# VH-VL binders against q0atu2, part 217

Target 1, 119 residues: q0atu2
Amino acid sequence: MLDKKARIRTSREYRNVFEKGKRLSGRFLIIYYVENALDNNRFGFITNKKIGMAVIRNRIKRQLRAIVREYQGQVKNKHDIVLVARAGIGKSSFEGMEKDYIAIMKKAGLFARNANKID
Short names: E, the ipSAE of ESMFold2; O, the ipSAE of OpenDDE; V2, 0.75 times the mean of E and O plus 0.25 times the DockQ between their complexes.

## First folded at step 11 (VH-VL)

Design e55 (framework fv_ivicentamab_arm2)
Fold by ESMFold2-Fast, scan of step 11:
Structure e55 (fold): chain C 119 residues (1-119), chain A 119 residues (1-119), chain B 110 residues (1-110)
Amino acid sequence: as target 1 above (119 residues)
Amino acid sequence: EVQLVESGGGLVQPGGSLRLSCAASGFTLSSYAMNWVRQAPGKGLEWVSIIYEGGYTDYASWAKGRFTISRDNSKNTLYLQMNSLRAEDTAVYYCARGSDYEPYYFDLWGQGTLVTVSS
Amino acid sequence: AYDMTQSPSTLSASVGDRVTITCQASQSIDSYLAWYQQKPGKAPKLLIHKASSLESGVPSRFKGSGSGTEFTLTISSLQPDDFATYYCQQYDSYGSPELTFGGGTKVEIK
């Protein structure tokens, strides 16, 4: 499970990520992300009613948290990241969601292995 | 004034190498995803490569292993290193800026630089 | 990789005509499609993103529509400045992006 410290909790915090962050789209996921002033990463999850029934939305949210938890050691520190599930994610397998997550995090440069060596 | 200016194009023999530059003015390159797009004489547009704000890179399948995208933030300049050039690489190469929150459509383009690969 | 098929390849029209250009994706791209205008010897210019969102400074006679696999660019009353080549571009990312452009539609004077 994700530590409470690693979760975006307030509407104000979500709004900050949407207003000031960058956006990247994957097949099943959209991420919004911004650097924070903390010493850790925080994640938010949005599964809206367009996806389907509550039981489906709750399963997807649980699976996304498990994926984020599994790969949190690869994520560069000091970021607020919100995952938004796209319509159609309910038809994806767990493996499909996992692959999409990895792909978008790499594209965003949020995994440790950037091609750019200027830091 | 927001501007992109390409340079470095010219004549090169098959098997040769060439490095293209794209100098940005009026904005900071590191705040955007930057792309290279090419166009063969009398043909359509073809995407080549992207460097994301975080420094991660992706390439068209045909460009992998031969072309390298990079940037120098201190010079506010984008590069494309092209190796093992072939006649079919002959094209005008455009530097193109991804939009503020969506890296994959291009709201600003340079005027292009012509690369001719011929013996 | 998403194949993008654009039709017609060439279109002859007169000033004042309604012009329609079609773009078809080989699989659904939702609304992640952009339209560009290119004049001879010039770089492309972004007209529309997200299938229907008109860029600032682009005349209202340009209209984009569609979603999924079929998209349309319409110019309601063609002006002399509109004789150009138009390209659609899909940008629905899936893992490793393979951004693809349509083949282009050249709008020529009749």
Scores: ipSAE 0.008, ipTM 0.609, lowest interface PAE 10.2, mean pLDDT 86

Design e56 (framework fv_ivicentamab_arm2)
Fold by ESMFold2-Fast, scan of step 11:
Structure e56 (fold): chain C 119 residues (1-119), chain A 119 residues (1-119), chain B 110 residues (1-110)
Amino acid sequence: as target 1 above (119 residues)
Amino acid sequence: EVQLVESGGGLVQPGGSLRLSCAASGFTLSSYAMNWVRQAPGKGLEWVSIIYEGGYTDYASWAKGRFTISRDNSKNTLYLQMNSLRAEDTAVYYCARGSDYEPYYFDLWGQGTLVTVSS
Amino acid sequence: AYDMTQSPSTLSASVGDRVTITCQASQSIDSYLAWYQQKPGKAPKLLIHKASSLESGVPSRFKGSGSGTEFTLTISSLQPDDFATYYCQQYDSYGPDELTFGGGTKVEIK
């Protein structure tokens, strides 16, 4: 479970990330991200009806929160990040979602760890 | 003024290798995702490879294992190492800058360098 | 992979004409589509991103519209400078084979 201060809570805050943020897509996830003026990172989660029934959407949201929490300390500080689940995510394993999250965060430069980096 | 200038193109025999360079001026290359896009004579545009701000790389499936994208931050220069070249690789190769908003659409292009693979 | 189909492949027009180019995606890409202009012997130039957002310095006669799977680029009053090939490109996806361009539409003098 993510700490309260690490969660994007209001529609206004989500709107800010969508309007001003950068977007990067993965296989199962899309992230929107923008630097914030806070002393911490905040995360939001979106699962829409195209993914499946409420029971599937709730499972996916729970699993995404667990993944984000696991890697929270490795995320570059001072960002608001919204994860949007793609329609195909319902067929993914937990490990598949985790792998996609790590890959997309590395691509965004928000993780940078173990990236195929050539200086 | 921001500019990209490609070089290194030329005539090469099938099975040969060639390294393309793309010199950036007026901006810091490492702050952007950088791409290679090619265009065969009289044909359309085809995406080849990307190096993200964080250093992670991706390739078109037909390019993987033969082409390597890299950058030298000290020289502000992007490279494409092309091995095992085929006649089908004959094209003008452009380096293209991913937008600051999105890495996947290209707001700055070089003039291109022609690679001809022929005996 | 997203297939991008442009029509027509070639279009003959006169200065002052209204020109419409269509781009179709094989699956929904929301509004994540860019339009480029390429003049003979020159690099492509970005005109529009996010289906309808005009780039700085691009004349207002260029307009993009559409969402989902069907998109259009319209030039309301064709100028001599507009004879070129136009490409759409989807950017809803990442990775190998997923950044796809349309086949191009050549706008030539009638």
Scores: ipSAE 0.226, ipTM 0.787, lowest interface PAE 4.0, mean pLDDT 87

Design e57 (framework fv_ivicentamab_arm2)
Fold by ESMFold2-Fast, scan of step 11:
Structure e57 (fold): chain C 119 residues (1-119), chain A 119 residues (1-119), chain B 110 residues (1-110)
Amino acid sequence: as target 1 above (119 residues)
Amino acid sequence: EVQLVESGGGLVQPGGSLRLSCAASGFTLSSYAMNWVRQAPGKGLEWVSIIYEGGYTDYASWAKGRFTISRDNSKNTLYLQMNSLRAEDTAVYYCARGSDYEPYYFDLWGQGTLVTVSS
Amino acid sequence: AYDMTQSPSTLSASVGDRVTITCQASQSIDSYLAWYQQKPGKAPKLLIHKASSLESGVPSRFKGSGSGTEFTLTISSLQPDDFATYYCQQYDSYGYDELTFGGGTKVEIK
């Protein structure tokens, strides 16, 4: 589970990321990201009906949160990042989603270190 | 004024190598995804390679293993190293800047540099 | 990999005419399509991104429309400066071999 400080919660903050942020597409994920004025990162997650039924969307959300948590120590501080699942993500494995996440974060320049888990 | 200026094109024999340069002015190159796009004489546009803000690189399938995109932030310059050149690589090579919002469409182009591969 | 097909390959039109160029994607690209103008001997210039978003400094006579697999670029009243080749480009792919252009449409003014 992500700490409350690490979550984008309000519609206004989501709107800010979409309007002022940059967009980068991966195979299964799209990220929107913008630098914030805080001393921490915040993450948002969006899974729409095009992905599939509620049970599939809920599984995807849980898996994405787990991936984000696993690599949160690699992410450069002071960013608001929204992950949007693409329609095809329901056919992906967990490993496929993880690889896509790592690739897009590296492309965005948002990883401060090697994309390895830190303990 | 923002601009991109390519150089390094010329005549090269099949199997030879050539390095193209693209000097950026009026903006910081490392803050954008940068691309190479080519155009054979009288033909259409063909995407070659991208270097993302974070330094990650991708290539057209036919360019992989032969071409290498890189940048030198101290010189604000983008490069394309081309090896094992073939007659079909003859083209004007353009340096193109990915949009600040989304790196996959190109809001700034250089004038191009001609590469001719012939014996 | 998305195949992008433009039609027609060439067209001739008079100043003041309405010109329509079509771009078809081999599979849905949502609205992730850009249009470029290339004048003889010059680099391409971005006209439109996200199918219909006009770039700063581009005349309002240029209009992009469409979504999914079928897209059009319309020039409502052709001007002498519009003599050029136009290219569509999809950018909905996921990275590997990610960006493809249409074959181009040459607009000849007479």
Scores: ipSAE 0.546, ipTM 0.856, lowest interface PAE 1.9, mean pLDDT 89

Design e58 (framework fv_ivicentamab_arm2)
Fold by ESMFold2-Fast, scan of step 11:
Structure e58 (fold): chain C 119 residues (1-119), chain A 119 residues (1-119), chain B 110 residues (1-110)
Amino acid sequence: as target 1 above (119 residues)
Amino acid sequence: EVQLVESGGGLVQPGGSLRLSCAASGFTLSSYAMNWVRQAPGKGLEWVSIIYEGGYTDYASWAKGRFTISRDNSKNTLYLQMNSLRAEDTAVYYCARGSDYEPYYFDLWGQGTLVTVSS
Amino acid sequence: AYDMTQSPSTLSASVGDRVTITCQASQSIDSYLAWYQQKPGKAPKLLIHKASSLESGVPSRFKGSGSGTEFTLTISSLQPDDFATYYCQQYDSYGYSELTFGGGTKVEIK
C-alpha cells in the first residue's frame, strides 16, 4: 500500500508526466518519469484492456504497487514515475515483473547508487 | 557548445585490442545514456553498445564478450574497449548521445574515429 | 531484432524536386522511428524522432509520417544542402534491446 502522498491521483498529474517526462521501456513495463518540485516521489500505475480481464488487470496493479513499495527506499527522491504495463505482463511471474522493474529503474538512473563516492 | 570528440582509432592486427575514447564538452556525460555506433567504409550504420544513465550496459549480440563500454565521470569521457578484433570490425566508430527524452535515438554525434583491422 | 528495409537504395533528383524515402519494419514498431541525414565524410545528424517530430533547426521541408510497419520521409522541395544519405532507425524496445538501422537511401544530383 503506498501512502496517499506517494500516489499520482489526477489526470492532469498523469498528463504532465507523459508530456514532459522521459520514457524507458523494459520487457513487461514502460516507465515515464520526470523530476518534481516536491519533497517526495509519486507513483502512478496504468494497466490497459489488452492485458486481459479486469481480474487480471487488478492483480497486476496490486503486484506492481507491492514491488514499488518494497523498493521505495532505493528510488532517487523528487520524481513522478508512471508505470505502464505492457500486454505481455499477464504471462510474467511476480519475480519477472520485479526483475524488470529493478532493471528499468537502474537504467533510468533512478535506482542505482555509486557507493564508491562515499567518504 | 556541446560536442563529442572521438580518438584512439588506428591500424590493428586481427586478434588485437584497441581502446577508443570519446571526450564530451558542454554537457555532463553521466546525465545521458551514451552509445557507440559504427559504419564500415561505404556501408550503413550499425549499433554497437549503450551505457545507460544508471550505469547498466547492453551490447549488440556480435559485440558481447569482445567489447566493453565504460565511462569516467571525472574525465567526462566515454570508452569502448575492443578485444579479439576481426577484419569485419573495420569501421568508423561514432560516439552518440541518447536523447534526453528516450535513450535510443541520438541527438548528438562525434565526428568518428577510423579503426582498421588488417594483417 | 527488427529488420529495417529502406527503399530506394539510391535516387537521383534535381533541386526543387519532391523526394520520398520509404522505411519498412519487419514487425510493428508503433511510432518509435528516427530519421538521420549523413553527408559525405560527416557524422549522421538527427532530423526526426517518433516518426514525425521534427528536430529544432531542421527545415520544415522535411516531413516524417507513418506508424506500425510503414514510414516515409518526404522532402517537399529539394535544396542543394539536401544531397546526402538518409537512414531510418527503430527504437521500439518491447522484448528487444537491439537497435537497428535501415540500409540507407542516397539522394544524389541528376
Scores: ipSAE 0.072, ipTM 0.731, lowest interface PAE 5.2, mean pLDDT 87

Design e59 (framework fv_ivicentamab_arm2; at its last look DockQ between E and O 0.88; V2 from the best seeds 0.00; counts 0 for: pae O 6.1 > 2)
Fold by ESMFold2-Fast, scan of step 11:
Structure e59 (fold): chain C 119 residues (1-119), chain A 119 residues (1-119), chain B 110 residues (1-110)
Amino acid sequence: as target 1 above (119 residues)
Amino acid sequence: EVQLVESGGGLVQPGGSLRLSCAASGFTLSSYAMNWVRQAPGKGLEWVSIIYEGGYTDYASWAKGRFTISRDNSKNTLYLQMNSLRAEDTAVYYCARGSDYEPYYFDLWGQGTLVTVSS
Amino acid sequence: AYDMTQSPSTLSASVGDRVTITCQASQSIDSYLAWYQQKPGKAPKLLIHKASSLESGVPSRFKGSGSGTEFTLTISSLQPDDFATYYCQQYDSYGYPTLTFGGGTKVEIK
């Protein structure tokens, strides 16, 4: 659901976020984040084998992309952000993942006060 | 040089309130997660509360409802408002800076301020 | 949350000795453990984070090891400045921080 410009695509780009970025852990998600030199935000998604079988990992990845897309307008510009799913995420609801994402982004200071979708 | 200086400690009666301050110099508080950690006389360290870069807060379970962490960015100062104080709250209170990488280990500490809760 | 057990509570050593302090977590914390040094009347000082990552300015004689539930801090050749109390701290957070310190190990002059 995210266009190509909003996606971290190469292993080199992921490595940059992990090496230079900050880390913040949530209940189901960990984010790594760093400012970029671009005009936009880019997101990466990692679902490792500790989560479960490929069908579960693919579902989680799609749900995370949907959550990120929905709240894209609230994210402060010029960041590369990688979402890493934790082992317990497979047992989470969509609402649980969404709640965790919002909490982490607020803690990190990555959500703007006057975003398009604040309720 | 970077430093943290706590103040506001003293003798207070059970049920009383006290507000601690922590003045930062050499760095900007709002760029870090900031913490309070306490140590009862002759005892070990105990985490109290955190305020994240984004302004969100978390508390030790025993501190919820009684203690409030806050900061004033214009004064570069961290606060801990302590209400309904008990004898077991007697401790040296340290302000501590979360690492730039992640907020949960502490790379800079103040000298501490002693709070004594006694009649 | 996680219980953190340090051993020994106290140890006596001489300058030049190799000192080892152990920290055990009741559940796996991966490598999310920090070590601090505290001298009487002073604030703690961070020595190591992520179980083995030495902080800038900390002497190379300090070494952290371990992962999962068992961790060690080793001082390879004890110096006069090293007589202090040492604390481990787990920081494997799952949304709500449940940061826990070990009980401390006092390293005193033999």
Scores: ipSAE 0.790, ipTM 0.898, lowest interface PAE 0.8, mean pLDDT 91
Fold by OpenDDE, look of step 12:
Structure e59 (fold): chain C 119 residues (1-119), chain A 119 residues (1-119), chain B 110 residues (1-110)
Amino acid sequence: as target 1 above (119 residues)
Amino acid sequence: EVQLVESGGGLVQPGGSLRLSCAASGFTLSSYAMNWVRQAPGKGLEWVSIIYEGGYTDYASWAKGRFTISRDNSKNTLYLQMNSLRAEDTAVYYCARGSDYEPYYFDLWGQGTLVTVSS
Amino acid sequence: AYDMTQSPSTLSASVGDRVTITCQASQSIDSYLAWYQQKPGKAPKLLIHKASSLESGVPSRFKGSGSGTEFTLTISSLQPDDFATYYCQQYDSYGYPTLTFGGGTKVEIK
């Protein structure tokens, strides 16, 4: 699991990202991202009822956290990033989600220059 | 003041090539997703291509293979390389900035440059 | 692909009239719709994004509404400066953007 300091936790923090951040849409994910004044990145995760039942939402959330954790060290510093799962994500494989995450992060230019990314 | 200024338009024969430029001022081009949108005479708007902040590029299905979007950060300039031009490519070509919040709608436009493809 | 259909193609109205332009999407685009105004010989101008969010500096007489597949741009009281062509644009991208505009609605003086 992500360290507490690496997570967006409060409504205020989420609100800040949504109000001041940029939005990019992927195949399975929408990301909102904004620079923060910290020395670390923070991630938030949103899964709504469109994704499916609570069990599905929890699974997706767990998978997204795993993906984010895996590539956490490759993300440019000082960003708050909220991942919103799109309805179609429930039909995707883990690899599909990972690929989408990498793709959208590339679009956003959020990966470090030396990031080992899937092309 | 922020603005976009297109150039490079003109008359070209079918099968020919042309490179359009879009010079940005008042803002950093690479900090935004930039787009090309064209408009045939007396017709509607048609999206052509996008280059994201991270450098990722994408195209309308009809544009793939013939059009290439790029940018020169040192010149703060956006480009559209057009190859194998056809009569139906005749249009005013606009460069358009994706909004700061989202790259997929356009909050700043140039005045356009006319490309005429004719024998 | 997303098809956007605007209606009517041409609309004749007088100053002070309530004008309604409709945009229909071939599939649900949630609220990811923008409206633009274009005057002859000029570049389009963004009026509304996310279906109903008015851009800064745009008069309040412009109102965007709708979600899913049906969207409406309403000008509550048409002003002389409002005679122009209006375009809707969907931006409900699924990773690979397929941004499409409606065919446009020309609002002309009656």
Scores: ipSAE 0.016, ipTM 0.711, lowest interface PAE 6.1, mean pLDDT 90
Fold by ESMFold2, look of step 12:
Structure e59 (fold): chain C 119 residues (1-119), chain A 119 residues (1-119), chain B 110 residues (1-110)
Amino acid sequence: as target 1 above (119 residues)
Amino acid sequence: EVQLVESGGGLVQPGGSLRLSCAASGFTLSSYAMNWVRQAPGKGLEWVSIIYEGGYTDYASWAKGRFTISRDNSKNTLYLQMNSLRAEDTAVYYCARGSDYEPYYFDLWGQGTLVTVSS
Amino acid sequence: AYDMTQSPSTLSASVGDRVTITCQASQSIDSYLAWYQQKPGKAPKLLIHKASSLESGVPSRFKGSGSGTEFTLTISSLQPDDFATYYCQQYDSYGYPTLTFGGGTKVEIK
């Protein structure tokens, strides 16, 4: 799991990202991101009940957290980043979610210049 | 004062090539998603292409393979290389800056440069 | 992919009139719609983003509303500076962006 300091926890923190941050949509995910005043990144995860029952939403959150953890060392520092699962995410595989995350993070310029490339 | 200034338009024969430039002043071009949008004489607006903050690109389906968007960060300049030009490409070409919140709506526009494709 | 139908194509109006312009999307775009104003020989100017959020410096007589597939731009009391062509633009990108503009509405002096 992500370190405690790497989590967006409060409603105020989430609201700041949604109100002040940039938005970039992928096929299965939307990211909202804004520079923070910390020395570290923080991540938040949102699944809507329209995606499915709680068991399904929790599985998707676990998968997204695993993806973020895998690549967290490559993310440019000092950002608050919220991942929002789109309604169609239930049709995606783990690999599909992973590819979508990598693509949108690269487009946002949030991966370091030496970030791993996937052909 | 922030502004965008396009140049490089002119008369070109069908099958020819032309490179458009868009000089940005008063802001750092690479901090925004940058777009090209065109408008045929007496017609509406049509999106052409985008280059994201991270340097990745997307194109309208009809432009892919013929047009290439790029930027030179040291010159704070956006480019559109247009190849295999056709009469239907005759238009005013605008460069447009993506907003502080979204890459896909445009809060700053240049005045445009006219491209005429004619025998 | 996303078709944007804008109506009317042209309307004639007088200073002081209430003007309403409609934009319809072929499928839901949530609230991801922008409105632009364009005067002859000039570049478009952003008025509204996210269906109803007014850009800085845009007069409050401009109001955007709607969500899903149907959107309106209303000018509550038309001013001389408002005679122009207005465009809507969807920006909900599912996967690959296919940003599309409506055909425009020319607001002319009656």
Scores: ipSAE 0.496, ipTM 0.846, lowest interface PAE 2.0, mean pLDDT 89
ESMFold2 (binder alone), look of step 12: mean pLDDT 91; pTM 0.941

Design e6 (framework fv_ivicentamab_arm2)
Fold by ESMFold2-Fast, scan of step 11:
Structure e6 (fold): chain C 119 residues (1-119), chain A 119 residues (1-119), chain B 110 residues (1-110)
Amino acid sequence: as target 1 above (119 residues)
Amino acid sequence: EVQLVESGGGLVQPGGSLRLSCAASGFTLSSYAMNWVRQAPGKGLEWVSIIYEGGYTDYASWAKGRFTISRDNSKNTLYLQMNSLRAEDTAVYYCARGSDYEIYYFDLWGQGTLVTVSS
Amino acid sequence: AYDMTQSPSTLSASVGDRVTITCQASQSIDSYLAWYQQKPGKAPKLLIHKASSLESGVPSRFKGSGSGTEFTLTISSLQPDDFATYYCQQYDSYGYPELTFGGGTKVEIK
């Protein structure tokens, strides 16, 4: 479970991330992210109706929280990050979602210790 | 002012190599996704490559294996290493900055540098 | 892998005319489309993103519309400064970017 301080909870907070943040698309996930003025990271999760029935959406949301929790120590501090599940995520494995999350977080520069590509 | 300035273009023989540079001023390259886009004489725009904020890279299918995008954060400069050049690579090469909102459209462009591949 | 088709390739117009440029995607790209203006010998300039969102400093006579597979750029009351080539670009990505531009529409003096 993520600490309640690490969760984006209000519509206003979600709107701020969507309005001011950057968007980066993965295979199964989209992230929106922006620096915050707080001491910590906050995460939001969105699973829309195109994914499937409530039981599937709730499972996906639970699995995404577990993935975020597992990698929270690698995320650069002071960011608000919203994960939006794409329609195809219901056909993915847990490992597939985890790989997609890691890939997009690395591309976004949100994982500490990312390698620079210098030629 | 915010600007991008390309250099390194010129005449090169088929099979040769060339490295393009793009110097950024007024902003920090490492905070953006950076792109190369080319335009053959009298033709349209064609996306070449991207380096993400996190330092990871992607390429157009035809560029993969021949072209390498990189950056030097200490010099605030973007590079494109082009190998095994062909006549069809003749084009003006632009560096372009991915937008703060969505990294795959381009809100700042350099003036371009001409690469001519001919005997 | 989305083909972007612009029409017409060339358009002749007079100052004061209403000009419409069309861009068609081979598959739905939602609203993830940008429009650029390019003058001879110059770099492209971003005009519109997200199909209809006008960039700061771009005159209100430029208007983007559409969603899915058909998009239009309209220039009302064409000005001398508007004679240029216009490009659409899709940016609907599913991880690996497959960024594609339309072939361009040259707006020439009649």
Scores: ipSAE 0.633, ipTM 0.871, lowest interface PAE 1.4, mean pLDDT 90

Design e60 (framework fv_ivicentamab_arm2)
Fold by ESMFold2-Fast, scan of step 11:
Structure e60 (fold): chain C 119 residues (1-119), chain A 119 residues (1-119), chain B 110 residues (1-110)
Amino acid sequence: as target 1 above (119 residues)
Amino acid sequence: EVQLVESGGGLVQPGGSLRLSCAASGFTLSSYAMNWVRQAPGKGLEWVSIIYEGGYTDYASWAKGRFTISRDNSKNTLYLQMNSLRAEDTAVYYCARGSDYEPYYFDLWGQGTLVTVSS
Amino acid sequence: AYDMTQSPSTLSASVGDRVTITCQASQSIDSYLAWYQQKPGKAPKLLIHKASSLESGVPSRFKGSGSGTEFTLTISSLQPDDFATYYCQQYDSYGYPYLTFGGGTKVEIK
C-alpha cells in the first residue's frame, strides 16, 4: 500500500484539492490535482456507492492504490492528487484501469517526460 | 493583456497542405490545454483537436491522420499542420484555450484565420 | 458522438425582451455544458460553464439552467449588445473528448 506520508488524510486536505485543483476526466477515473507546498506527493481515493457493493468498492480501491504505487516514481513531485472512480469502473479490468490512469496522468502533465530510466 | 493571434491561413487547392500558427501572449501556453476549433462560412462551430498540458493529443475522428496539433514552448506558439485538404475543410480556424480548471471549455479565443480549399 | 440540438435557429427580439434559447443533448451530459456568444466577424466569447456558472465580467441578465439532456440560456432583459449568435457546447468526456456544439441561435433585432 502507499506510505502514510503519501496519503491525503483529512477532509480539509480533500476540500483543498477540490476547491483549488484542476479536473480531468478519463474513461473510468476522474482526477483532481493541485501543487502542494510539501516535498512529496499525496494521493486520495474516492469510490462512491454508485460503483457497487462494498466488496466491489474495496477491490477497486485496492487496485487503484496498487496502480498508483507502481507508477509513483514517474509522478512529478509536490502534488496532491485525488482519484475518483466513475460508476463504470466496476466493469473494467485491472489493465483497463491502469491504461486509463496512465493516459490521464500524461494528459495532466503529471508524469515526468524523461522520468528516470533506472537499470 | 492575455491574447491569441492566429496566422497562416490562405487559399489552397484540394490535396494541398497548410500550417497554421497561434501566438500566445500574456500567459504561458504550456500551462494550458490548447485547442483548434473551426467554423465554415455561415455555419456553426466544430472542434478539431486538443493538445493537453502534458503534451498528449486528441483529434476529431475526421481529422485523425490528416491534421497534427503541436506546440513550441520556447516560442509560446501553437500549430496545426493540415494535410490532404478537402473543400469541406474550408473554414475560419480558431485557436482556443482550455480553462485552467478543466480543458474542455474555452475561456480565450484568437481572432481566427481563414482557410479556403478550392480549385 | 453526442448530438446537440439548439432551438430556435433564429429569434427576433426587441430591447428589453426576455429571450430563452434551448439546447438538447441526445443523451445525458450531466451538467457539462458551456454557452458562448459570437458577434459577426468575431471569435466566440465564453458566457457560462457547467450549465449555470456565470463567467467573470458577464452581465447577470444571462442565466444558464438545466441538467441531463435539456438546457436553457435566458437573457432576462435584452440589451443592444446582446444581438449575436449563441452556441451551446457539451464537454462530458469519457476518455475521448466528445466536444460537440449546438447549431447556434441567431438573436436578431426585430
Scores: ipSAE 0.745, ipTM 0.894, lowest interface PAE 1.1, mean pLDDT 91

